VH-VL binders against Interferon-induced very large GTPase 1 (GVINP1). Designs and how they scored, part 43

Target 1, 242 residues: Interferon-induced very large GTPase 1 (GVINP1), of Homo sapiens (Human) (q7z2y8r1479to1720)
Amino acid sequence: DKRLFVLSILGLQSSGKSTVLNALFGLQFTVSAGKCTQGAYMQLLKVEETFTEELGFDFVLAVDTEGLRAPEHSNKSKDRDNELVTFVIGLANLTLINIFGENPSEMQDILQIVVQAFLRMKQVKIFPSCLFVHQNVGEATATDQTMDGRRRLEQKLDEMAAIAAEQEQCLDVTCFSDVIRFDVNTHVYYFAHLWDGNPPMAPPNPRYSHNVQQLKSRILMTATQESRGNIMKISDVKSRVQ
Short names: E, the ipSAE of ESMFold2; O, the ipSAE of OpenDDE; V2, 0.75 times the mean of E and O plus 0.25 times the DockQ between their complexes.

## First folded at step 21 (VH-VL; framework fv_telazorlimab)

Design k2 (from i8 with heavy chain T31K; at its last look DockQ between E and O 0.39; V2 from the best seeds 0.00; counts 0 for: pae E 8.8 > 2)
Fold by ESMFold2, look of step 21:
Structure k2 (fold): chain C 242 residues (1-242), chain A 121 residues (1-121), chain B 106 residues (1-106)
Amino acid sequence: as target 1 above (242 residues)
Amino acid sequence: QVTLKESGPALVKPTQTLTLTCSFSGFSLSKSGVGVGWIRQPPGKALEWIAHIYWDDDKYYNTALKTRLTISKDTSKNQVVLTMTNMDPVDTATYYCARDYYWGLWAFDIWGQGTLVTVSS
Amino acid sequence: EIVLTQSPATLSLSPGERATLSCRASQSVSYLAWYQQKPGQAPRPWIYDASKRATGIPARFSGSGSGTDYTLTISSLEPEDFAVYYCQQYSDWPYTFGQGTKVEIK
């Protein structure tokens, strides 16, 4: 009978995924259960009762992976990572794509995996939402006010969507917004360095705390929108998992 | 829009070195996941994969042929080059190059027309 | 190395008949493709990921199977379908092809 919001977080192993998760869920939720299955760690988080009526759900299922590994260059065969990403995205109401720093190679790898997975979901008429989180970027970029970087990301996503559509034989797709609802201004978040300087002597970076609150607000807004339309009961989630 | 074309000598003598070039257009080897492979087919026989190169310069070779093969790319020229040493009449075949995309569901989605290489005295 | 065995080696059939082509792998694979080849031409992509048709491939072609056993079915042969069909695995290096099944007019 209880309502469940499924949140997934994807990223490479060193991408600061646990730091963002801890910042988002530290004292706002209580952990009810945790389980590892099929290479994914699942945690059931109970929403504090004072918030359940306003938010429209009672639990959050947080799903994370061990962390995506960079493709093994000397043994490039079709890997289980594509299957895991597709499964995790297909399970979730909202997926966070966690990218560490501004490394172009890392960004290109994770973006291609993600674009392929969302295109596969579109083909089976599943339309989950996603948010991109860039961690440990320069403080100026973390304000989300530089339009050149956002426009370049959108162009890259569009290019990857077109390539993926050709490979998946989906000719109706020419850009990333054909695959999922996406607005580069509201779906991309940049996080400053966690500490202002080097730990342990450095104080916490106040821009990081602000970035976390922005992201948290967007996640809750998305969850509220989903609860009005199609938040699943716990029994329905069991069916969706298998 | 996407095309590949093989070029090289049609006739090679035994023990000589064969060099084949795959020239392509409509895509780039600088993009993540993109690769080019070489496949050969002796007259009247089955297809045999022989070599592969990816965007990050990672390379794969057929186990039986690997000591005779070298594959390389020139991304700025949109070319992949295959070199095969110590040619033997058994290596007579049509040689194809084909595009691969590591992240996608296809192995070889676009093929060249092929070039026949005959090895004889 | 994963060996793909295709059967039968030759199918002699008339237009309108159903053709069933088999491809068996020596060990389990997750990714299998089919190609059509006519004399003097390069192989043409036909089926990928075991069951997905390449762009422009008619619905009379269907692929199925998993693990070690895969099938290409042509529900009602057309004159243009007489060709050699190859299966290929791309789950593990080296990539390997079956020896082909020739579908010929009876």
Scores: ipSAE 0.011, ipTM 0.546, lowest interface PAE 8.8, mean pLDDT 75
Fold by OpenDDE, look of step 21:
Order: sequence, then C-alpha cells, then structure tokens
Structure k2 (fold): chain C 242 residues (1-242), chain A 121 residues (1-121), chain B 106 residues (1-106)
Amino acid sequence: as target 1 above (242 residues)
Amino acid sequence: QVTLKESGPALVKPTQTLTLTCSFSGFSLSKSGVGVGWIRQPPGKALEWIAHIYWDDDKYYNTALKTRLTISKDTSKNQVVLTMTNMDPVDTATYYCARDYYWGLWAFDIWGQGTLVTVSS
Amino acid sequence: EIVLTQSPATLSLSPGERATLSCRASQSVSYLAWYQQKPGQAPRPWIYDASKRATGIPARFSGSGSGTDYTLTISSLEPEDFAVYYCQQYSDWPYTFGQGTKVEIK
C-alpha cells in the first residue's frame, strides 16, 4: 500500500490551470484554447526512490479539473460546480486555487465556492490545505499590486468565511483562517506572464519559471509536513473516490 | 436594504401580452452571481417558477411556458422585465420577483410583495 | 423536471405539538429550500440547503434530509407557525416547488 500526496487545482475555465500543473511537474495535461477539461483528470507521478524517505510519500497524484462556469455548460446548475469543488477539495491534501487576471468578480466567484467547501470539510473533520495562485500579474505594478491584492484577497476571504459561517451555523468561524490554516502572505503566489511579450515571437519569461519554482518548493514543503501526520494511502484515496 | 417590487397591469384581456417590471434596490444585477427570478401563484394554489435571469444575461424559462416568455434586464435602471404573450384566464395569479445568488446556498432569499394579475374579458 | 411531492396536504395540530412535514423528490437533489407563506403575504425563506435556518428563524424549526427525502420539523408548534410550507429544489433547471403543506390549528 503506497503512500500518496494528492495535489489538485481549481479555477475558472481558461484560467491556465493545466499550464500551471504542467509547469510544476512536467505533466502533460491538455492545454488547448477553447477546449474544456471534463470532470477531473488524474496523473500519478512516481517519486524517485532517493526522495521517498525524505518526502514521506511514494507518489504524487496530480488532479486537473474542468474549469468552473465552463461555457460548454450552458446550464448554470449549482450542483455541478459545487459538487466538483467539494469533491476535488475533499480528495486532495493540497488544492491550488487558480485566479487569472485582475477581475474582482472572478475572484469573488471562486472564493465563495472554495470557502464553503473548506468549511464543509472542516465539519466532517477533513483538513486539507490550499494555496492561491494569481496569474497574469504585470511586472510594472507587481509590488503594489501584490500588496493591495493580498489585502483585498484576505478581506474577501474573511467576508466569504463570515457568510459561510452563518449559512453553516458555525458560530466559531469569523475569518478564513478559522476555516483552514491560512496566511495571505505565505499562501498566495503571484505569477508573472508566461511569455516576455506577445507570442509567438516572445521568449519565455524567466520570472515565470522562478515563480513556478517557488510554488513547487512550497508544495513540497506542505507535502512533507502532511506526510508526517496524515499521509494517505492508495487504499484511502480509493475509498474517498467511492 | 434589499427590496424588490413588481409593477404592471392588474387586468389583462385574453390573448393580450402581459408586461411586468421588477424594480429592485440595495443590490446590482451587474454583480457576478446575482440573479432575479419570477414566480407566480394562482389564487389558492402552489408556487410556480416562471423565468430567471442572471448578471451575465443567462436566461432560463419554465418549459411549459417557454414559448410565451421573454425575460430581460436593464442593469442601469435596476429592473428586470418579464413579458408573457397570449394570456389566458388560467394565467391569473400573483406574480412575484425574487433575488437569488448563484454562488450562494440560497435560492430565493428576498421576495417582492407580488402583484395580482387577473386575466378576464 | 424534478417533481416535489409534499405530505401531508394538510396537517391539523394543536399548539405545543410536534409537526413533521415531508418533501419527496422524483430524483436526487442537492439543494432544497423551504418557504413559509401566510395568507395574503409573499413566501418567506425559511430553510435553505436542506437544514440551514434563515436569519431570524426560531430553533424549533429544523430541516433534514438528503437525496430524495427531506423533512421539515417543528418541535413545538407556536401560534405563529400555522401557515403553508413549500419546498423547492434549486439543484437543476427548471426550479420546481412542492404543492405545499398547510399546517392548521386543530
């Protein structure tokens, strides 16, 4: 019975989820304009034997998901998006919340669903982790934007937590950090543009690579910490999927 | 404070078109996730969902009534308009508009007071 | 469409008694709400997400259920609780309501 670390990613349709996963681990999830991932796709990554002892797990299960509010789904069913988010968060040790662009509305949409899902997990004594990935952050405004962005994100998360708490009748929850372990300064990663300029002539942006490396380091750190206490086995994952 | 108010004719003749307006305050239909629905209730009968519109102009209609219904929004005026063609006495009902939020766990969390529409010759 | 069937049609009880209202769906639903309606008034949201009380709703009201079977319970009826209660699913389009249960004073 091998040990698994489960990493999942959530975000709106066409927000670059698969691109992030591919960059992190050299995976081959489909990255196509106009194509929608249906459901959840999983890739099992074997950890090299030399690292299994240090990391505390044998495999990484990477879970790519369909985008939320996918245009292909003309029916805005509350069931679909919430079920997907709940399933993915429940399955994973760590979920990446992918945000693209600077549109406040997009952020709001994801935050509401995510916070609700985490609160529900807490109620059933499931304690997954999350990291936020904010993509397409401009270089010129990166510093100011990140500071303001973090403040805004934290505020929105807290607002959503309060709403969710009321809805779930959880009186002990007043902020997002009461729902899960979260620090806006260490759990939010801002990514530069993938390209330095406009494709197809633009070279890859070295800053993006650096951002990916930083996120990867954080993911591995989280995975190592998780493996010391609540490592899942393949059998556990199977049970959760059922 | 969030409020919704229905307005339109109290009396409609058979075969005529009903136009109802839902005017709301305290929220904007430009906000992501916000929607407005229409529900009707014949006297002494159950509630029936009629139509729904979201902030992104996505629209849903009662299947049985779909061919007769048109829902639209004017975000700048905070109004949602429902039109129903070929009215019949069976369509006599109190018509309600109500707010929902797609990303929330609620369906219709705030209702208008309703407006009675009588279809009679 | 998802058909919601409420039972009983009428529930005659005295103040202080326990009331149990049933809502059954023709297929599994994930999102169910209850509304209270009094004569001459608009429906009021009462329970959402099957078991969550709306703001200001007394603790004597509770919602439960999953899948196709849902229940609204009033542990001890108060005079103000006599009304018609509607269940509604908002899991899938079209949204649908039950036919209602009238809780009346015996």
Scores: ipSAE 0.219, ipTM 0.728, lowest interface PAE 1.9, mean pLDDT 89
ESMFold2 (binder alone), look of step 21: mean pLDDT 92; pTM 0.941

Design k3 (from i8 with heavy chain S28R, light chain R53K; at its last look DockQ between E and O 0.68; V2 from the best seeds 0.00; counts 0 for: pae E 8.0 > 2)
Fold by OpenDDE, look of step 21:
Structure k3 (fold): chain C 242 residues (1-242), chain A 121 residues (1-121), chain B 106 residues (1-106)
Amino acid sequence: as target 1 above (242 residues)
Amino acid sequence: QVTLKESGPALVKPTQTLTLTCSFSGFRLSTSGVGVGWIRQPPGKALEWIAHIYWDDDKYYNTALKTRLTISKDTSKNQVVLTMTNMDPVDTATYYCARDYYWGLWAFDIWGQGTLVTVSS
Amino acid sequence: EIVLTQSPATLSLSPGERATLSCRASQSVSYLAWYQQKPGQAPRPWIYDASKKATGIPARFSGSGSGTDYTLTISSLEPEDFAVYYCQQYSDWPYTFGQGTKVEIK
């Protein structure tokens, strides 16, 4: 019975989810414009034998997901997006929340559904982790802008937590950190543009690569920590999927 | 405090167009996830969902009434407007507007007091 | 559309008695709400997500169910509980309501 670390990613449609996963692990999820991921796609990655003891797991299961609020599903059924997010978060040890751009509305959409899902997990004593990936952050964004961005994100998360708490009748939840272990300073990663300029003539942005490496390091750290306490076996994952 | 209030004519003649306005306070329809729906209730009868509009201008209509309905929002005025054409006595009802959240677990958590619309010649 | 059927149409009970209201869906739903309505008043949110009580709802009320079968229970009726109760699904469009159950005093 092999040990699995399950990594999932959530975000709005066309937010670059698959691109992030591909960059992290050299995966080949479909990133083409116009092809929307339907449901959830999973790739099993074997950990090299030399690292299995150190990491504490044998495989990484990467889960790419359909974009939230996908135009193909114009019917805003509360059921579909909530089910997907709940499923993905419930399945994963760590979920990457992918935010693209600075549109407050888009951010809020993701935050609300994510916070709700985590709160639901907490209620059933499932304690997954999450990291936020904020993409398309301009180079000129002074350290100050990132700080402000973090503050705003934290504030929004707290607001969503309060709303979710009321809805779930969780009186002991007042902020997002009450829902899950979260620090806006260490659990949010800002990604530069993939390209240094405008494609197709623009070269790859070295900063993006650096950002990917930083995130990867954090993911592995989280995975290692998780493996020490609540490592999932293949059999466990099968049970959760069913 | 969140409040919604319906306004419009109390009396409409058959074949005329009904225009109802939902004015709300304590929240903004520009907020992600926020929606406003219209529900009606004929005297002594059950509730019937009519139409819904979300912050992103996504709209939904009762299938049977769809051809007669138009819902719109004015975020600057905190108003949602419902238009129903070709009114008939069967459309006599109390009309309610109510708030919901798309991402929430609630349906309609706050209701207006309702406005009675009578269709009569 | 998803059809919700409530039963019974009328429930005549005395204060202190247990009331059980049923709401059946024509197909499986994930999100079900209950509303209480008294004469001349707007419906009031009562139960949401099948089993969660709105703010201020007494402990004697409970909601349960999944799939196609849902139940609202009043463990011991109080005089203020006599009203019409509507179930509503908000899992899929169009949103639909049940025909209502009138809880009346015997």
Scores: ipSAE 0.445, ipTM 0.791, lowest interface PAE 1.3, mean pLDDT 89
Fold by ESMFold2, look of step 21:
Order: sequence, then structure tokens, then C-alpha cells
Structure k3 (fold): chain C 242 residues (1-242), chain A 121 residues (1-121), chain B 106 residues (1-106)
Amino acid sequence: as target 1 above (242 residues)
Amino acid sequence: QVTLKESGPALVKPTQTLTLTCSFSGFRLSTSGVGVGWIRQPPGKALEWIAHIYWDDDKYYNTALKTRLTISKDTSKNQVVLTMTNMDPVDTATYYCARDYYWGLWAFDIWGQGTLVTVSS
Amino acid sequence: EIVLTQSPATLSLSPGERATLSCRASQSVSYLAWYQQKPGQAPRPWIYDASKKATGIPARFSGSGSGTDYTLTISSLEPEDFAVYYCQQYSDWPYTFGQGTKVEIK
């Protein structure tokens, strides 16, 4: 039977997610048309035959949300966001957390949704991996600045994990690494400018292509590690979705 | 340990303004999803939610009371302040503050001990 | 505004008996909690998300229901269970509580 790696992509903004998906999978996969079902966009990617033995899977299922929406003033939608995120993370072997731009409030909101969802997965003994992707941020030019950003993210994730653990009464969780496998130095990627014609005539950002290849390499390495542990067959994915 | 504590006057005269402070420790109001609500209970009567403030400064008020209420926060002091104008003897109640976490499955998971406010001459 | 109606207002029972407390919402809700309150004390978190127990809540308590109809069941009353129980919805603003059901010794 064929092996399937499930990749989920979450974020508050959907336009950057589709661009990352298309850039990531253009050369090594045959891409089928995507299908949107109840707020989740699913796309099946066939791994080229020359790579199937190296990777340990035959297909990738890319699951993308329509886009999570941060609560607006006087308008909060607790039911939809929590249920959709839990479904998407519960389906995946690896989840990419897409943070568009540099808005700290939107970053905090997506981080809290993610932390809560992964904590719920831990409670049911599902342990997906996670990578963070910051899109359209100012270009980082020095290691020290990148280190500061990673440290701040780790501190936020740890704080959010602690309060979520208290809320869910999960006493064995004190930091985000207790919730999922996470290393802030290897699981966080920054993109300077999205290659997305806006304005349409703007030249592509060369740093974007480099960062996409780094992310793609990390996704494939993570998928290879997962294939030796718990990559599901296609029939198992049907069971997990139910 | 996570705690909340209400402070303010035990006795208020009719028409005066009540100011209550909720001081808390063990969590930060700046964390996404965290909120603090105020609930009151007149002696021998049911609980009534009256006001709420979240980390992003979203504020909610009980419809019947909203013209008399103002809620605010001081994130640096870990405090939430409730002001209620034109107090009347019917407002005599125990006032509680409690923590909420919007992203979680719980409503109010930690409550203060409450403070009794009596409105009388 | 979502009105929660609890019934009965008072439930007079003996230890060992089964108690069934009802909470009905005027509109469908997705998030409902129960609190236990004894005289002179703050309400205590008891059940959240309709059916999940707070840490340390005895196995004899269970919550159930969905939509507009919710139930708190105590399978065999213990002396410590005599209290007032409130339901609360937290799906839509304003948050609202039921009027309470007092469980008292007969």
C-alpha cells in the first residue's frame, strides 16, 4: 500500500500560504488540483518515483485552512477557530504555522491557537511536528537579530504553553517543548518578502527563493524522520479523519 | 500559584461611585486569550456576570448595567479595575473577579474570594 | 442574550440518591460550564465544555447535553454535594448564568 505524509498549513492569512505551497512543491512533486472542504483546502501531491525510497512515502497530502481570523473587536468566534485548528493539526504529521507580516498581536493570536491545539493533541496521544514560518517580515541581516527573534518566540510559546496547561489541567506541561517536539533554532524560518506580484510588476525577492529551499529541505528531512516512526498508510488517514 | 483578589470599600452610600480592583498573580493579562471578568451575587441570590476585559482590551458589559460600568486594566500592575456609578441599595452584593481564557475550553477557571459591598446610608 | 433556565429550583434529596439537574438555553450554545457553590464561598469550577470535569471532581459527577439541553448528574449523593449548582454559557456575549439549582438534604 502507498504511504502518505500529511502536511498541514495554518495561519491567519491565506494568500501567503498558497504561495508557499506552490513554491515548495513545484519541482519534486506532481500536483493534483486542490479541494476545499468545510474551511480546509486539501491537495494531493505525488512524490516522484526517484525519491520515494529515499523519503519513505509516496504521497503528500497538503491541508491548508481557509485562514484563521483573529478575533475582531466585539466579535469573537471561539467555536470555529478552535474546531478547525484541532482538526487540521490532528490530521497532520507536520504542521507549518504561517505568520504573515510583523504584526505582534496577530502573531500572539495564532500562537495561542496553535499551542492550545497541540496541547489537545497531546491529551489524545497524537504528536505531530511543527515548523514556524514568518512571511513578509523585514529582512534579517545579522545572526544576533535572528537569535533575538527566536528567543522571543520561544519565550512566548513557553508562556502560552504554561497557561494553556493550567487551563486544561495538564500538570506535566511547563514549556512548549513539553507539548510537541520543538527546537526554536531549527524549527523557525523567516521570509523577507513573498514572491507574490504585489504590486504585480515588482521584481521577485531573491531571499524568498533561498528561504523556500531551506524550508523545503527541512520539511523533507522531517518527513524522512517521521517515515521511520509513524508515517500512515492512506487507509489510516481515513480512520484518523473520522 | 494563580490567585485573584478583589479589593475596594465594604460600604458605599447610595449615589456614590464604587471602584473595585482585581489584583492577580501567577499569570499575565498580556498573554493572548487571557481575560478577567467581574461577577456579582446579591445576598441569597444568583450569580450575575457584569463586566469583562481581555488581553487585547476588548470589553464587554452586562446590558442592564452598561451605562454605569467602566472596566479597565493596568497590565504592568497585574490589575483590572471596575467602576460602577450611582450605586443603589439593590447593588449590594458580593463582587468576584475571575480569570477567563478565550482559546481554551474553560470559562472561569480561577475565582477570587469575593468582596462584599453594602450600599446603605 | 441567551437565557439559561435551571430546573428544578430546589432538589431535596437524601444521601445516596441520584440527582439530575437541568439547564436549558434559549438558543443553541457550544460552551457550557457548571459551578458548585457553598454558602460563604466563591463558586468552584466543576464541569466545563458540557461534560469535562475539573481536576479533583469526584467520579459520581457527570455532565452531558448539547444544543439547548444540558444535564448535571450526581449518581449517588454524598454529604459534601449539598450546594447550589449554576450553569453558565460562554459561547456568546453577554455571558450568562442560570438561576441555580439548590441541592439540599431532605
Scores: ipSAE 0.091, ipTM 0.624, lowest interface PAE 6.5, mean pLDDT 75
ESMFold2 (binder alone), look of step 21: mean pLDDT 92; pTM 0.938
ESMFold2, look of step 22: ipSAE 0.025; ipTM 0.589
ESMFold2 (binder alone), look of step 22: mean pLDDT 92; pTM 0.941
OpenDDE, look of step 22: ipSAE 0.305; ipTM 0.736

Design k4 (from i8 with heavy chain L105F; at its last look DockQ between E and O 0.21; V2 from the best seeds 0.00; counts 0 for: pae E 8.4 > 2, placed apart)
Fold by OpenDDE, look of step 21:
Structure k4 (fold): chain C 242 residues (1-242), chain A 121 residues (1-121), chain B 106 residues (1-106)
Amino acid sequence: as target 1 above (242 residues)
Amino acid sequence: QVTLKESGPALVKPTQTLTLTCSFSGFSLSTSGVGVGWIRQPPGKALEWIAHIYWDDDKYYNTALKTRLTISKDTSKNQVVLTMTNMDPVDTATYYCARDYYWGFWAFDIWGQGTLVTVSS
Amino acid sequence: EIVLTQSPATLSLSPGERATLSCRASQSVSYLAWYQQKPGQAPRPWIYDASKRATGIPARFSGSGSGTDYTLTISSLEPEDFAVYYCQQYSDWPYTFGQGTKVEIK
């Protein structure tokens, strides 16, 4: 019965979720501008034995997901997104919330679903973590956008937490940090463009690589912390999926 | 300013086909996430959703009325057309078209004024 | 289809009183809206996503609820608030409306 760290990613359709996962771990999830990912796709990564003691787990289960609010949804059922988000968050030790572009408005609309899911997990004594990844942030505007972006994101998350708390009759929840351990300054990562210029002639952006490394370090840190108290066994994951 | 306006016959005979047109301005059905729905309301009764069409030509129909309904769009004219066959006096109602924006998790945010359709011999 | 049941059918109150309207779904829904309708007018969006006020809606209106139970509350009724209120789910197709609650002056 091996130990698993489960990492999942959520985000809008075509927001670059698979690209992030591939960059983080050298994975081969399908990257497409179209709706290629349906449901959730999982890849099991074996940790080298020399690192298993240090990390505290034997495998990483990476979970790629269908894009939320996909325009090509066959039924455009809004409840489908809720189900997917709840399932993925419930399954994972750590969930990456992927935001693409400079306009967070689209993502803000799905934050309520995310916050609700985390609150529900808390109620059943499941305590997953999350990190936000904001992709396609321009270099020239990165500093100003990041500060304002963080403030706006925090405000929105707190607002959603309050709403969710009222709906779930959780009187002790007033902000997002009451739902899960969260700091907008340390749990939000901004990614530069993948390419330095316009593909296909553009070289890879070194800054993107740096951003990936920073996120990876954070993920590993989180994984190590989780392994000390809430590490899942393969058998546990199977039970949770049912 | 976003506006919608319903047009069509005020009187339809039983068994005839009703054709309603929703003309709108201030937005386009070429925009991702945009949809237009039809809702009707018999006099003194509740609202009933009829049909919906999205920018990508995805269509949805009321289950009970599905066999009688056809919804289509003309993006170039900013129009949505609803046809309902085999009309019956029970179909007498004010018919509304309304805008939906899928990405905003909104329902119907803007409504037309409605057009009364009476089915009578 | 998801059936929405509103209660009460009619609510008779005086200005200044608190109004509580209920909308119950036959199954769990995540997306619920409220509309206000006055005689001879089209419905107007009032509350969306269960608890968000539409643009221009006074603070005395609040929406709450989750799962199968939703509530529209008017903290203190104003004369202009007397109307019919409809709930609607847009979580799944087909979209469905409640039968409405008439808030009338006592």
Scores: ipSAE 0.125, ipTM 0.699, lowest interface PAE 2.3, mean pLDDT 89
Fold by ESMFold2, look of step 21:
Structure k4 (fold): chain C 242 residues (1-242), chain A 121 residues (1-121), chain B 106 residues (1-106)
Amino acid sequence: as target 1 above (242 residues)
Amino acid sequence: QVTLKESGPALVKPTQTLTLTCSFSGFSLSTSGVGVGWIRQPPGKALEWIAHIYWDDDKYYNTALKTRLTISKDTSKNQVVLTMTNMDPVDTATYYCARDYYWGFWAFDIWGQGTLVTVSS
Amino acid sequence: EIVLTQSPATLSLSPGERATLSCRASQSVSYLAWYQQKPGQAPRPWIYDASKRATGIPARFSGSGSGTDYTLTISSLEPEDFAVYYCQQYSDWPYTFGQGTKVEIK
């Protein structure tokens, strides 16, 4: 009888994901202990009773990976990585793609994982939503400072979608927006550093808190919209996960 | 437009070291997910994968051959180099290099033409 | 290490006939490909991800199967289809190939 919104987080580093999850959900939800399955960590967040009718769901399931490349010394295996990505993205109502820092190599890796996974979902007619969270970039206090970043991300996603579509013979895919519903201006969130400087000498960065609130509002809006049409009951999710 | 080509000696004496170079164009080994593997085929026999290197310098070797193999890359030259020590007549084969892509659903999608290496006294 | 066993070793058929090639894995795999090879040539990608045809491969070729049992089917043989076909798993290291099935067309 209880209704569940599934939020997945995909990223290469675990520390930033946990901080964002805690910031997003700490005040409005009761958090259960997590469970790890197939390299995915799951936390069940109970919506306070006073908000259940307004939001249209009773629980949020937060699903995150432990990072696809976090252990540098692990062996690569297509089965393990693809199974995890497919599970995380295919189960979720909304997927957050977490990009940490300005390392071009790490950004390229996560973007390619995302493009391949969503193309696979399109081929089996599963259409999840996504938002991008780009943490610890330069100051995100002005739109002009992030315009180049948005255009560069959109260009990279489009290039990767075109390459993947050519290899998979998907003639109707020429850009990333053909793979999933995506608008680089509304689906990409930039976060300042958590601290304004290096801890412990640095104060908490108030711009980070502002960025979190903006993202939280978007997530809750998406969850409310989904609950009115497509939200699943917990029993349905258990069946699909197994 | 994407091509790979193997180069190296056609004849090697037993116990010598073989060095093969895979030169490629139309793609870069700096691109995330890209890898180059080596596959050999003795005359009249099946294909055998022997070594692999990815864009992030992760390397994999056939278990039976691991102690004799070294693979490396020079991304700026678009080259992958395979070194195999202590060659034996049973190592006579055509050696291929081929591209794969780790993040997708594909196997080896582009192959070189191959180079025959004969090991004899 | 995952062993792939192909059968039959040789398949001798006439043009227009249906050919069925088998590839059996010693343990379950998630990723399997097929290659076509003619004498003196490099292997050519044919089928990937068990059932997806590479670019330009005719619809008369189809791949199927999962787990340990995989099949390549040619619905109506053409003269250009005679060759050796290899299966390959790319689920776990080391990557391995089957020993091949030779399809002969008279």
Scores: ipSAE 0.012, ipTM 0.565, lowest interface PAE 8.4, mean pLDDT 75
ESMFold2 (binder alone), look of step 21: mean pLDDT 93; pTM 0.940

